# Designs tried in a protein design chat: VHH binders against q924l1r178to360. Part 27

Target 1, 183 residues: q924l1r178to360
Amino acid sequence: DFLDVYHGLRRRSHSEVITHLRRASTFVSHEKLRRQLTDLCTKVQSGTHPAAQDVLALRDCFSTYPLGFSQLQASQMRALSQAMLLTPYLPPPLLRQRLKSHTTVIHQLDRALAKLGIGQLTAQEVKSACYLRGLNSTHIADDRCRAWLGEWLHISCSLKEPELSLLLHNVVLLSTNYLETRR
Key: E = the ipSAE of ESMFold2; O = the ipSAE of OpenDDE; V2 = 0.75 times the mean of E and O plus 0.25 times the DockQ between their complexes.

## First folded at step 22 (VHH; framework vhh_nb_b201)

Design m5 (at its last fold request DockQ between E and O 0.71; V2 from the best seeds 0.00; counts 0 for: pae E 2.5 > 2, SAP .744 > .668)
Fold by ESMFold2, fold request of step 23:
Structure m5 (fold): chain B 183 residues (1-183), chain A 122 residues (1-122)
Amino acid sequence: as target 1 above (183 residues)
Amino acid sequence: QVQLQESGGGLVQAGGSLRLSCAASGFTFSDYLMAWYRQAPGKEREFVAMITSGGRTYYADSVKGRFTISRDNAKNTVYLQMNSLKPEDTAVYYCAKLWTYEGDRLEYFDVWGQGTQVTVSS
């Protein structure tokens, strides 16, 4: 199935992104942040859905060093592109530019959506919004999608422009285990 | 596949008006929110306005009260009426839609039109 292939590729990209994050933790100088990043990676790899505060605690790691946009390695950017269902087959400068541009576009839309209110969206619009942000929302009930989108908007609206590499990685962090924790 | 075609840009004096349109195809237009973004040379794309499938609108602070987004579902078209234009509004204007999965062919999120240039002279 064509759709099954894309969902499988997205899921496979989750594992790859988390592996890159764990490797990057060795370059985090601040001991508390390093442990928080490693612990989050372990939780996600073990099937745990993270709390928004667990993600937001890491914002400094994603501002400039070691996980800011300019610091991302080509293999990490390819995996993140696949998680967003964007082609990974571009030279690294173009890949970086597109990921930054798309994340910025999403962040600006997120601020607008938060002000408008999720309740103003139809179920289809909510499902599509979740899908754009990395969730395989096809078979997820509307109320679960709305809850997830609310968590996403909370994280997104708490981030400043220099921190948007964290929002990009949230495509994976918030999506990998969502239904595993809401059974 | 999704296609978006912007039109209506041009050169206009400060204080003037333009109406942009975006013809959409390849998806069920009436089911999705639509947005306008703009990009000035050397700057990142920035949000301008959005309209939901139900007709609710939201505007960036920089354009609120001067710009009006609207849609015509029978023509699969979204519009941006721009009044009281300022030189700072000079940019390429793009329309965009949210990604869809259900009922449609799977589309990647790179769905932007060619853009339409708006130049506001002072």
Scores: ipSAE 0.524, ipTM 0.801, lowest interface PAE 2.5, mean pLDDT 86
Fold by OpenDDE, fold request of step 23:
Structure m5 (fold): chain B 183 residues (1-183), chain A 122 residues (1-122)
Amino acid sequence: as target 1 above (183 residues)
Amino acid sequence: QVQLQESGGGLVQAGGSLRLSCAASGFTFSDYLMAWYRQAPGKEREFVAMITSGGRTYYADSVKGRFTISRDNAKNTVYLQMNSLKPEDTAVYYCAKLWTYEGDRLEYFDVWGQGTQVTVSS
């Protein structure tokens, strides 16, 4: 259906996003973070769904050069925009601003959702929430969507404002290899 | 195709009240949660309140006990009753929704209206 088509469109950018991350890893000064980032990229590229703790371990990596929000390269921002079904055809400052705003809004909503409880959402709301956050939830069972959303919220609510670049990238990291999303 | 139109803002003295409205169109309003955000001058946009399709609500700590979010599905409208207003509540208020899909239409979360200005004088 149309949602699958749209997901296909944003999925085309996933490989590029990961490639940029791998390239960026070479500029990460902290050896442990560099290794962790490289390993995460390898896992995702190999078809492995990353663990939340592995994602969160990189929070410091995504708060400074080269992966902090203010340091993201234009090409990465374009790819990430595509991954979020946002137009990539904007000047870099506007891309950055839009991505930052979008991610911030989602982050704040995530905190609200976490406090409210996923159980208070309808199946449609859960699917919409998942889809917005990068998951092709169209054909995924409700319980699996809720589980994924729980994982997303856990990561999101663990992050601080300076680390939101990680949340931005998480739309790819957490959705690329999640079961039942291969279509 | 999705449209959100905020209204009800204005100038009010501290301690006063305002009621904001957000008229929604272009999607099945009753199926989705709605939220209010606000942006003060020189500050980042911040979450204010949320209401699910089922009527469950959540509020930012800064407005809890003073603001009430509600919805009228028959009118495709979400409201924000603001009581005991403070100068710190001065901001442009925006209505928001999650991603929506209906029929062949994909509507993104990042669709903001013009917002409505709320100014609270001390």
Scores: ipSAE 0.870, ipTM 0.927, lowest interface PAE 0.5, mean pLDDT 91
ESMFold2, look of step 22: ipSAE 0.461; ipTM 0.784
ESMFold2 (binder alone), look of step 22: mean pLDDT 82; pTM 0.828
OpenDDE, look of step 22: ipSAE 0.860; ipTM 0.925
ESMFold2, fold request of step 23: ipSAE 0.402, 0.383; ipTM 0.751, 0.749
ESMFold2 (binder alone), fold request of step 23: mean pLDDT 82, 82, 82; pTM 0.832, 0.831, 0.834
OpenDDE, fold request of step 23: ipSAE 0.868, 0.867; ipTM 0.927, 0.926

Design m6 (at its last look DockQ between E and O 0.69; V2 from the best seeds 0.00; counts 0 for: pae E 4.9 > 2)
Fold by ESMFold2, look of step 22:
Structure m6 (fold): chain B 183 residues (1-183), chain A 122 residues (1-122)
Amino acid sequence: as target 1 above (183 residues)
Amino acid sequence: QVQLQESGGGLVQAGGSLRLSCAASGFTFSDYLMAWYRQAPGKEREFVAMITSGGRTYYADSVKGRFTISRDNAKNTVYLQMNSLKPEDTAVYYCAKLFTYEGDRLEYMDVWGQGTQVTVSS
């Protein structure tokens, strides 16, 4: 149906975002971080769901050059917008502000959700929360959606404002392979 | 199609009260988390309060005990009762639909109203 069309658009954008991340990895001077980023991209491209610790290890790459919010390239911002189901058809300064605003809003809400507890949410609310954060949650069981959201909140609540570009990219990193590797 | 319209803002003296309303249309209101945010001049939007479809609430520390979020699903409306207002509460207040479960409303995932100005004089 129409939701399946949006799932397809999101999946296409996931590949594009990972390609941009691999390209950006060549500009990461610190050898260990460069290797960790490259390994994570390879893992995701090969169909593996990453662990939260694998994602969090990269936070320094996303707080400044080359992958901080201020340093994102226009094509990368368009792919990230598509992954968030936001229009990519805006001038680059507006894309940047929109992505930053949206990610900041989600991060603040994540703090609130973590304190409230996922158990206070209905199955529909959990599924919607997952969908907003990048998971194609329509055909995923409630307990699996709750587990995913827990992983997301663990990552999100570990990040500080300068590191939020990683949370934005987590839309792709944490969602791309979740169902395929955890039937 | 999705529309959010805030109202009820205005000028008020410190210690006063205001009740903000957010009228919603174009989606199944009762199924979604609703939130209030605010944006002061020169600052980014910040979280104020959240209410789940089941009626559970959460507040930013800066407004706890002073602000109350509520919803009326029959009127497709979210409210923010703001008591003991301080000059620091001066901002444009926005309601937001942050979560969707339905398809083909892509542009509406980032839907904010025009906001309603709250000005608290000291």
Scores: ipSAE 0.044, ipTM 0.434, lowest interface PAE 4.9, mean pLDDT 84
Fold by OpenDDE, look of step 22:
Structure m6 (fold): chain B 183 residues (1-183), chain A 122 residues (1-122)
Amino acid sequence: as target 1 above (183 residues)
Amino acid sequence: QVQLQESGGGLVQAGGSLRLSCAASGFTFSDYLMAWYRQAPGKEREFVAMITSGGRTYYADSVKGRFTISRDNAKNTVYLQMNSLKPEDTAVYYCAKLFTYEGDRLEYMDVWGQGTQVTVSS
């Protein structure tokens, strides 16, 4: 169906997003964070689904240069826009604004969903929530969708506003190698 | 095509009440979680309230106890009853469908209405 087609479109950007992350790692001044970012990229590129702890460990890396929202390069923002199913054909300032706005809206909703509890959502709502956040949830079992959404919410609710670039990248990091998405 | 249209905003004195409405079309309304957001001048858009398809609600701390979100699936409408309004509630209020994109909209931002202005005077 059309959702599978669109997922195919955004999936085309996943490798590019990770490649940009790897390149950006060379500009990370803190040695530990640089290694952690490189390791995460290696895991994702090797087909491993990352642990939430590994993602959250990089929160400081995504708060400042080079991966903070205000510091993202145009090519990375285009790739991330595609991963979010947003048009990448905008000037860099507009790409940045749209990505930040979209991520912020999701983050705020995530906090609400976490407080409400995933158990209060229907299976359809869960699938929709997962899809919006990068997962091809269309043909994934409900329990697996709920588990994935739980991981997402855990990460999201742990992040502060300056760290939301990480959440933006998480649409790729958390969806690329989730077992049921490799179809 | 998915459309959201907010209404019911206006000027009100502190302590007063307003009821906002959001008319939805172009999708199966009853299947989706709906939310209200607001944006004050010079500030970022902030979450106000949400209601699931099953009628479960959640509110931001700043409006809890004063605002009530509800929905009428037969009318494809979500409401925001705002009581005990404060000057800090002054903002443009937006209705949102946040869980998914549909059709041609998948290549663009999520669907927002034009918003309705709420102004609370001291």
Scores: ipSAE 0.858, ipTM 0.925, lowest interface PAE 0.5, mean pLDDT 92
ESMFold2 (binder alone), look of step 22: mean pLDDT 82; pTM 0.838

## First folded at step 23 (VHH; framework vhh_nb_b201)

Design n1 (at its last look DockQ between E and O 0.02; V2 from the best seeds 0.00; counts 0 for: pae E 5.0 > 2, placed apart)
Fold by OpenDDE, look of step 23:
Structure n1 (fold): chain B 183 residues (1-183), chain A 122 residues (1-122)
Amino acid sequence: as target 1 above (183 residues)
Amino acid sequence: QVQLQESGGGLVQAGGSLRLSCAASGFTFSDYLMAWYRQAPGKEREFVAMITSGGRTYYADSVKGRFTISRDNAKNTVYLQMNSLKPEDTAVYYCARLWTYEGDRLEYFDVWGQGTQVTVSS
């Protein structure tokens, strides 16, 4: 399956993205956030699908140094680009700009989709929406895709513009251990 | 070769109307969600409207009640009827194919037209 091949490509970056998050946690000044970030990374690395509330709890962590959009390391941006099936072979300023733009567009679409209602989408549209956001939805049942998209939209629509780095990372956080995904 | 091409932009006075068209080619148009975006000078690109394959629509608050998005699958075209235009609507308007699967291909919303300029004078 072609889409499985593509997912395999972006999946290769998932471990690197989480590793960078774990490393970045050591530079988080707020102790509680540092622990929460470390715990989230541990959960994901252990095969646990994170709860939306655990992801959203880190919104402040992703608004400033070291994980704010303007603060991301080049290596992390390259890994995230790969997770989005975007070329990682760009200078850091261009990587940052592209990721920010891409994430912003997704965020805006999420707001629209939330208002429209997932129920107004066809099964194929839902699968496509999920895949765009990091989930290997190709072989996942419609109801599971809709549930996952609901979780994504809940997180996304709760975020403000300065927090969009979290949404970018969510393509890995929310897709890595979802039960019906092929790895 | 996937292509989107906008048309219908121009100069119009405040309170006037314009109808934008986006001609699509190179893909099964009827399977895709389509959207309009716009970008004003010095501002970020912003969502304007979207329409699903089934014809369901959603609008940004800033254009709700004034703009209407529609599609003609027979013509592979998506439209944006813009009424009661305001100077704040001045921007380059872009058509976008959002996402779908077509055969063994994955298509993202990275497919944009070149844009059409809309200028609303006060």
Scores: ipSAE 0.293, ipTM 0.693, lowest interface PAE 2.1, mean pLDDT 89
Fold by ESMFold2, look of step 23:
Order: structure tokens, then sequence, then C-alpha cells
Structure n1 (fold): chain B 183 residues (1-183), chain A 122 residues (1-122)
């Protein structure tokens, strides 16, 4: 029952984050990059699960302006905090520091996990790893959680430290439309 | 079982003082960031103060210089000393344990107490 409440909080945050990304696209001066960001937002809002290359194409937007960590607006940081199940009720400087710290730690864990291999994790460990990274994994089949974690690690391990704002947003981008598979 | 229990709320005249306590159990208290929040009727919950495991503090502008957060890791307790109270300080005050990688990683959620009422009469 408590997990259902947290699942609801996380789901509401998804829509808010995508709305903020769409608004930020108006500040992207490069036409191709702006269209790629807008198209990704439209795909996610319409129920499409993005491919890793759709996400990675946007890395420049998230390195500095307009979506780098230093550039995130307070409302965006509150929505991202909720997606990570962190309280949004902190002063903006603390929100920023906390989001950056948690994202950096996840990135470091991802590199270690990729070296270990997700095949070495139990089903419970896989579900926990997915949950930490934004997926409401409790009611998702074990093999689907493993597949999702593989997609996450592919994206995460392709990113460099200056690009980690994209990894933070990937908490929403990869999770919003990941449908439970049957059987 | 993780529990946070606030105490020390009550009715006080403007200019007075109160000391809130929050007793914690069910987790490694010394590893976590602890915070106080408040919520007045019809308003959003707002941050009041935070204290790290190492004792560093941060305050909302509205309470800076009047309120002091502290912790006693031996007693698993966080305190909020509230001085020079004003009617606008009237609210339910909540203790919170903020989830962080610096502490216990088994629980991925911020944890909240049930709150204690503080009423400041004019």
Amino acid sequence: as target 1 above (183 residues)
Amino acid sequence: QVQLQESGGGLVQAGGSLRLSCAASGFTFSDYLMAWYRQAPGKEREFVAMITSGGRTYYADSVKGRFTISRDNAKNTVYLQMNSLKPEDTAVYYCARLWTYEGDRLEYFDVWGQGTQVTVSS
C-alpha cells in the first residue's frame, strides 16, 4: 500500500518532467537538436518507449545550456526529485546538490554493475536496482526488469560526467512507458 | 520498524520559546540527514531546518537567527529550539529523515513523523 502511494507520486512526476523538457526545447538554438528534443518529448507523451539512441542524441542539451545541472529551474528540480522519490520540499540549492550527488553515485554504481554483469544479480537485486533508477519494478516480471536494466546500463555507461543531467532525466525517459510484459 | 516521534509542541505567546524533539528508531540514526518541516492550514509544507550527520546546519530564511536545529546521536534525537516565536510560526511541525547514499541504503524513501502542533498566539 505504501509502495502504491510512491508509485503514484513517481507517475505524476513523469508528466511534469516531460512538460518541463518541452518548455526547455524553446531555448535550444540548434534546429536539429531542438527537433530531436521536441520529438522525444512527443514520443514519450504519446506512450512510446524511446530507443537508447533517441536519448543519447540529446547529450549536448544536458551538458550545459539549457538542461545542464546548473541550468535546471526550481520547478524542474522538484519534479525530478519526486521521480527519484526524494522530497521536493528543499531550498533550490539543496535540491540541486542532492540531485547531482545521487545521480553521480548511481553513475558510479552503474559502471561497477556493468563490470560485474547483471546476470550475477538475483531477481530481487535486479528489481531493487531498477527501482533505484526510477522504474516502478514491483509489479514487472523479472525478465522484463533485467531487460530494462540492460537498456539503462547501455545509456549510463555511454555518458561522461558532464552529461549526467541526461542520466538524471533518463529516470523519467526510460521509465514512463515501460510496459509490463505478460507471461 | 522505522519510527519518528515528535514532541514538545503546544500553545505559546508571541515572543516565547519552545523546544521540539524528534525521537528516532529502527535505523542507523547517526548516518542520516535529519530535517524539520512545517505546514500551516491551507498552505504548502515548507522547509524549516536541516542537520547533516556531521552537524552542519541549514535554515530557511524565515527562521534564521531564531531557530536552532541540533542532534544528539547518542540519544537518536533531533531538536528544534524555537525562540522569538511569531504568530506566522503557527503550524504542524514534522520531523523527517532524508534518504541519502551516505546512510542506510535499504530504504529508498524519505521518512516523516506524524507531526506536532505549534500555536503562537498574538
Scores: ipSAE 0.048, ipTM 0.499, lowest interface PAE 5.0, mean pLDDT 85
ESMFold2 (binder alone), look of step 23: mean pLDDT 85; pTM 0.857

Design n2 (at its last look DockQ between E and O 0.67; V2 from the best seeds 0.00; counts 0 for: pae E 3.6 > 2, SAP .677 > .668)
Fold by OpenDDE, look of step 23:
Structure n2 (fold): chain B 183 residues (1-183), chain A 122 residues (1-122)
Amino acid sequence: as target 1 above (183 residues)
Amino acid sequence: QVQLQESGGGLVQAGGSLRLSCAASGFTFSDYLMAWYRQAPGKEREFVAMITSGGRTYYADSVKGRFTISRDNAKNTVYLQMNSLKPEDTAVYYCAKLFVYEGDRLEYFDVWGQGTQVTVSS
């Protein structure tokens, strides 16, 4: 399946994204946030699917230096672009703008989807929505896709505009270790 | 390849109406959620309305009660009926789709057409 091939491509960047997060954690001034970010990275690297609350706990960490949208390093933006199947071969300002625009559009759609209700979507729409957001939903049962999308929407709809860098990273955080994707 | 072509924009006085159209091609239109976005000068693109493949709709609060999104699957077209237009509705309006995959083709949601300009004067 070509979607599996594409997912294989974006998965290549997952480890790099997490590595960048771990490195960035050393620059987080708030001790609790630093620890929480490090722990989240450890969980993801160990094969654990993170809880939504653990992700959301880091929202402040992703609103300013070093992980705010305006503060992301070029290498991290390239890796994140790959994770989203976007070309990484752009100058940093353009990478940043594209990632921000893409994330913003998804965030706004997420709010709409949350209000509409996932139950109003077909199985195909759900799979498409999940895949767009980083999950290889191709071989995942509908109920699991819906559950995952629910988690994504919960996180997304909890975030404010300055925190959207977290949503960007969530394409990796929430998709790397989802059990059904290990096939 | 996926193509979206918006039309129907123009200049209208406050309180007036416009109907936008988006002709879609390159994918099985009836299978996908469609949406309208808009972008005013100096502002970020914002969600306006969406319609699912099943015809379920949702609107941004700013346009709810004034705008109506609909679709004609036979024509591969999504529409945006805009009534009671306000100056703050002035923007370039874009048609958008949910993630599309058919065959070996992959097309992301954020592939936009040229858009259509809507200008509402006071």
Scores: ipSAE 0.867, ipTM 0.929, lowest interface PAE 0.5, mean pLDDT 92
Fold by ESMFold2, look of step 23:
Structure n2 (fold): chain B 183 residues (1-183), chain A 122 residues (1-122)
Amino acid sequence: as target 1 above (183 residues)
Amino acid sequence: QVQLQESGGGLVQAGGSLRLSCAASGFTFSDYLMAWYRQAPGKEREFVAMITSGGRTYYADSVKGRFTISRDNAKNTVYLQMNSLKPEDTAVYYCAKLFVYEGDRLEYFDVWGQGTQVTVSS
């Protein structure tokens, strides 16, 4: 029941984060980037799992304005915190600091995991890695979890430090519609 | 509840050695990857080394060949043997459990202990 509560909180946060991203698209001046962001939001809201390239195309929107760490609004940071299973009940400067620190720690671990190879992890370690990164992996088969983690590591290892707000948002973008094959 | 307690830090001359320990409790230690991070004054916390439940290891380039991570699952303890220490290794060292499956809580990942200070003099 403990996990059911957290899964519910995480799911609610997914919708809220996507709503914030769609709102932020109106502040993206470059038409191609604005359309790419809007299209991605529409895909996720409609139940489509995005490709890694769809996510990576957006990196410039997340390095500074309008979706860089310094630009995130309090409500966005609260929703992102819930998606990461971190308390949203902190003053906004502390939310920002913790989200940035947490994302940086994951990014560094991701580079290590990519070099080690996902195949060196047990099924339990893979499910836990997915869960940390936003996927409700409890009832997802091991091969699906490994595929998801591979997609995550591809995105993560393609990003530079200034672009890590995109990695933070990837906890929602890559997780919202990823389903076990039976579901 | 999950607890991680680092120890074994101290002041050492460049070229010297230290062994750090991290006692873990409150989770099934043998099931999880464990890692060491460090944070020097004025810098971001950085990855040092990790060890999987199966004993496979990976190291940051800056410490590879000098540091060795190990674990003792019977004692729920992770170690970091640090040899050929350099002044650049001066930092507070933290052990971490970075996977949140068993015993998951909303704030589980945010738990960073006090760490253990390592100071390398030249």
Scores: ipSAE 0.369, ipTM 0.737, lowest interface PAE 3.6, mean pLDDT 85
ESMFold2 (binder alone), look of step 23: mean pLDDT 82; pTM 0.832

Design n3 (at its last look DockQ between E and O 0.78; V2 from the best seeds 0.00; counts 0 for: pae E 5.8 > 2, grease 25 > 24.2, SAP .796 > .668)
Fold by OpenDDE, look of step 23:
Structure n3 (fold): chain B 183 residues (1-183), chain A 122 residues (1-122)
Amino acid sequence: as target 1 above (183 residues)
Amino acid sequence: QVQLQESGGGLVQAGGSLRLSCAASGFTFSDYLMAWYRQAPGKEREFVAMITSGGRTYYADSVKGRFTISRDNAKNTVYLQMNSLKPEDTAVYYCARLFVYEGDRLEYFDVWGQGTQVTVSS
C-alpha cells in the first residue's frame, strides 16, 4: 500500500542519516560522547534496536556542535527531512526552520500524549502516531506499536529544547531496526 | 483537499472570553486527533490543547482550567473556549490536524489553518 511505499521512500535516507552521524562523531570533542555516538551508530548499522538509555546518553552531543540543531549540515538536514517525509528540496535555512518547527511540534505533542496516556488512544491513533515518528507501524501489532510509542515518548519527554536535534534523529534511530522494520 | 479554517478571534479585555472555531474539510474529521496551537510574536508556536477522536482532552499547563477544547463531528468543527483570558494569551491561534492513518492516503502531519488573531489587552 501507499504507506509502505512512503516508508520505503523515507527508509532510503536512514543509512545516510547514520553515515552523517558517524562522520559527525569525529568532530565531537568529548571523548565519552564520541565513543557513545560511534557505538550507537554501529549498533544501528548492525541491525540492533537501540535502548532508550543509549539514545538519551547522547543528549548533550546533540545540543552543541556538530549535531546541535543550528549546526546540522545541509546534507544531513535533507536526509532527515526525507526521513520525516518532508520535502528535502529547500534552501538550508528553510530546511532547518522546517525541521525545527516540525520537531518542536512533535515534542510538544509528545508531552501531551505522555500526560494523557497512550491507553487513551485508539489503535489507529497509535499507529498513526508511530508512523509520524518514523516507524512503519502499518503491519505492526498494536501492543508493539504502543510499546514503541512509549519508548519514543520516554525519550522525547526527557529532552530539553536545546536537545531536540536528538529527537529529530530519533526518527531514524528508533525506527530503523525495530522488529526488523528495515525489511 | 484538506482545509482548516479558524475563526472567532478578536480583541478582548483581560478576564474576558472568546470561543474559537476551526472548520475542517477534505478528510474524515471524526477519525482525527485535533489540536490547537498558538504563536505569539517573536515566540515559537506552542501547544495549547488537544482532543482525541474519542473525545479525550489535554491542555497545556498555561491554559488548564481556563480553556476548553471540544469537537462536533457532525459539523466537522473543533472549538476552543477561552475563558479568563490574559495578556499572555495574545497570539495567533492555529487549528491542527494530527496525523491519522487513512488507508492509502498520507497527509502531512502539520496541516494548519491560517490562524486567527487573539489579542488580550490589559
Scores: ipSAE 0.763, ipTM 0.890, lowest interface PAE 0.6, mean pLDDT 91
Fold by ESMFold2, look of step 23:
Structure n3 (fold): chain B 183 residues (1-183), chain A 122 residues (1-122)
Amino acid sequence: as target 1 above (183 residues)
Amino acid sequence: QVQLQESGGGLVQAGGSLRLSCAASGFTFSDYLMAWYRQAPGKEREFVAMITSGGRTYYADSVKGRFTISRDNAKNTVYLQMNSLKPEDTAVYYCARLFVYEGDRLEYFDVWGQGTQVTVSS
């Protein structure tokens, strides 16, 4: 099944992104932010779904060095591209521009969706919106998908343009453990 | 193969009107939310309007009341009627399908048309 293959590719990319985030944490000079980032990585790697507050607490780490858009390393950008189901086979400057452009587009759509109201979307539209944002939504119940999208929109609409690298990484952070089981 | 093709752009005087079309193929058009974005040189692509599969619409504040998005599911086409055009509406306009789920198959969600130039002169 095509969706099962893509779900597998996405899951591997999730692990790679979290590994990169943990490595990047050693370059975060502010002790509290460094601990919050490593704690979040550990939480996600251990199978726990993070709260929106856990993600939003990290916004400053993603506004500049080491995890701002301009500072992402090529291997991180390739893993993030795979998590978005975008080709990772581009030169790094093109990967960066494509990820930034795509994340900006999603952020603008998120503001529109939040104002429209998730209730105005069909179940199919909700599943597609979740899938675009990193959730393997194919076999998740509609009410669960709507709850997840609500969490996503809460995070997204709290972020400003310089902080959008966090929104990009949220594709992985919010999606990895939302399913109750992986077997 | 999923394809989007915009048309209807051109040069128009401020206060004038244009109607953009976006022909879609390669997916079940009636199941998807469709959107228009625009991009001026040196700026990020910005949201203009969207229309749900059920026909509900939403507009950016900068175009609300002047632009109307619509769809014709029988023709697999999305339209953008642009009235009372201003010089700041000058941009390349892109039709987009940003959602990836379609029936029992997946396509990459980054599907854009090539864009159509809209130039509004004073």
Scores: ipSAE 0.045, ipTM 0.473, lowest interface PAE 5.8, mean pLDDT 84
ESMFold2 (binder alone), look of step 23: mean pLDDT 86; pTM 0.868

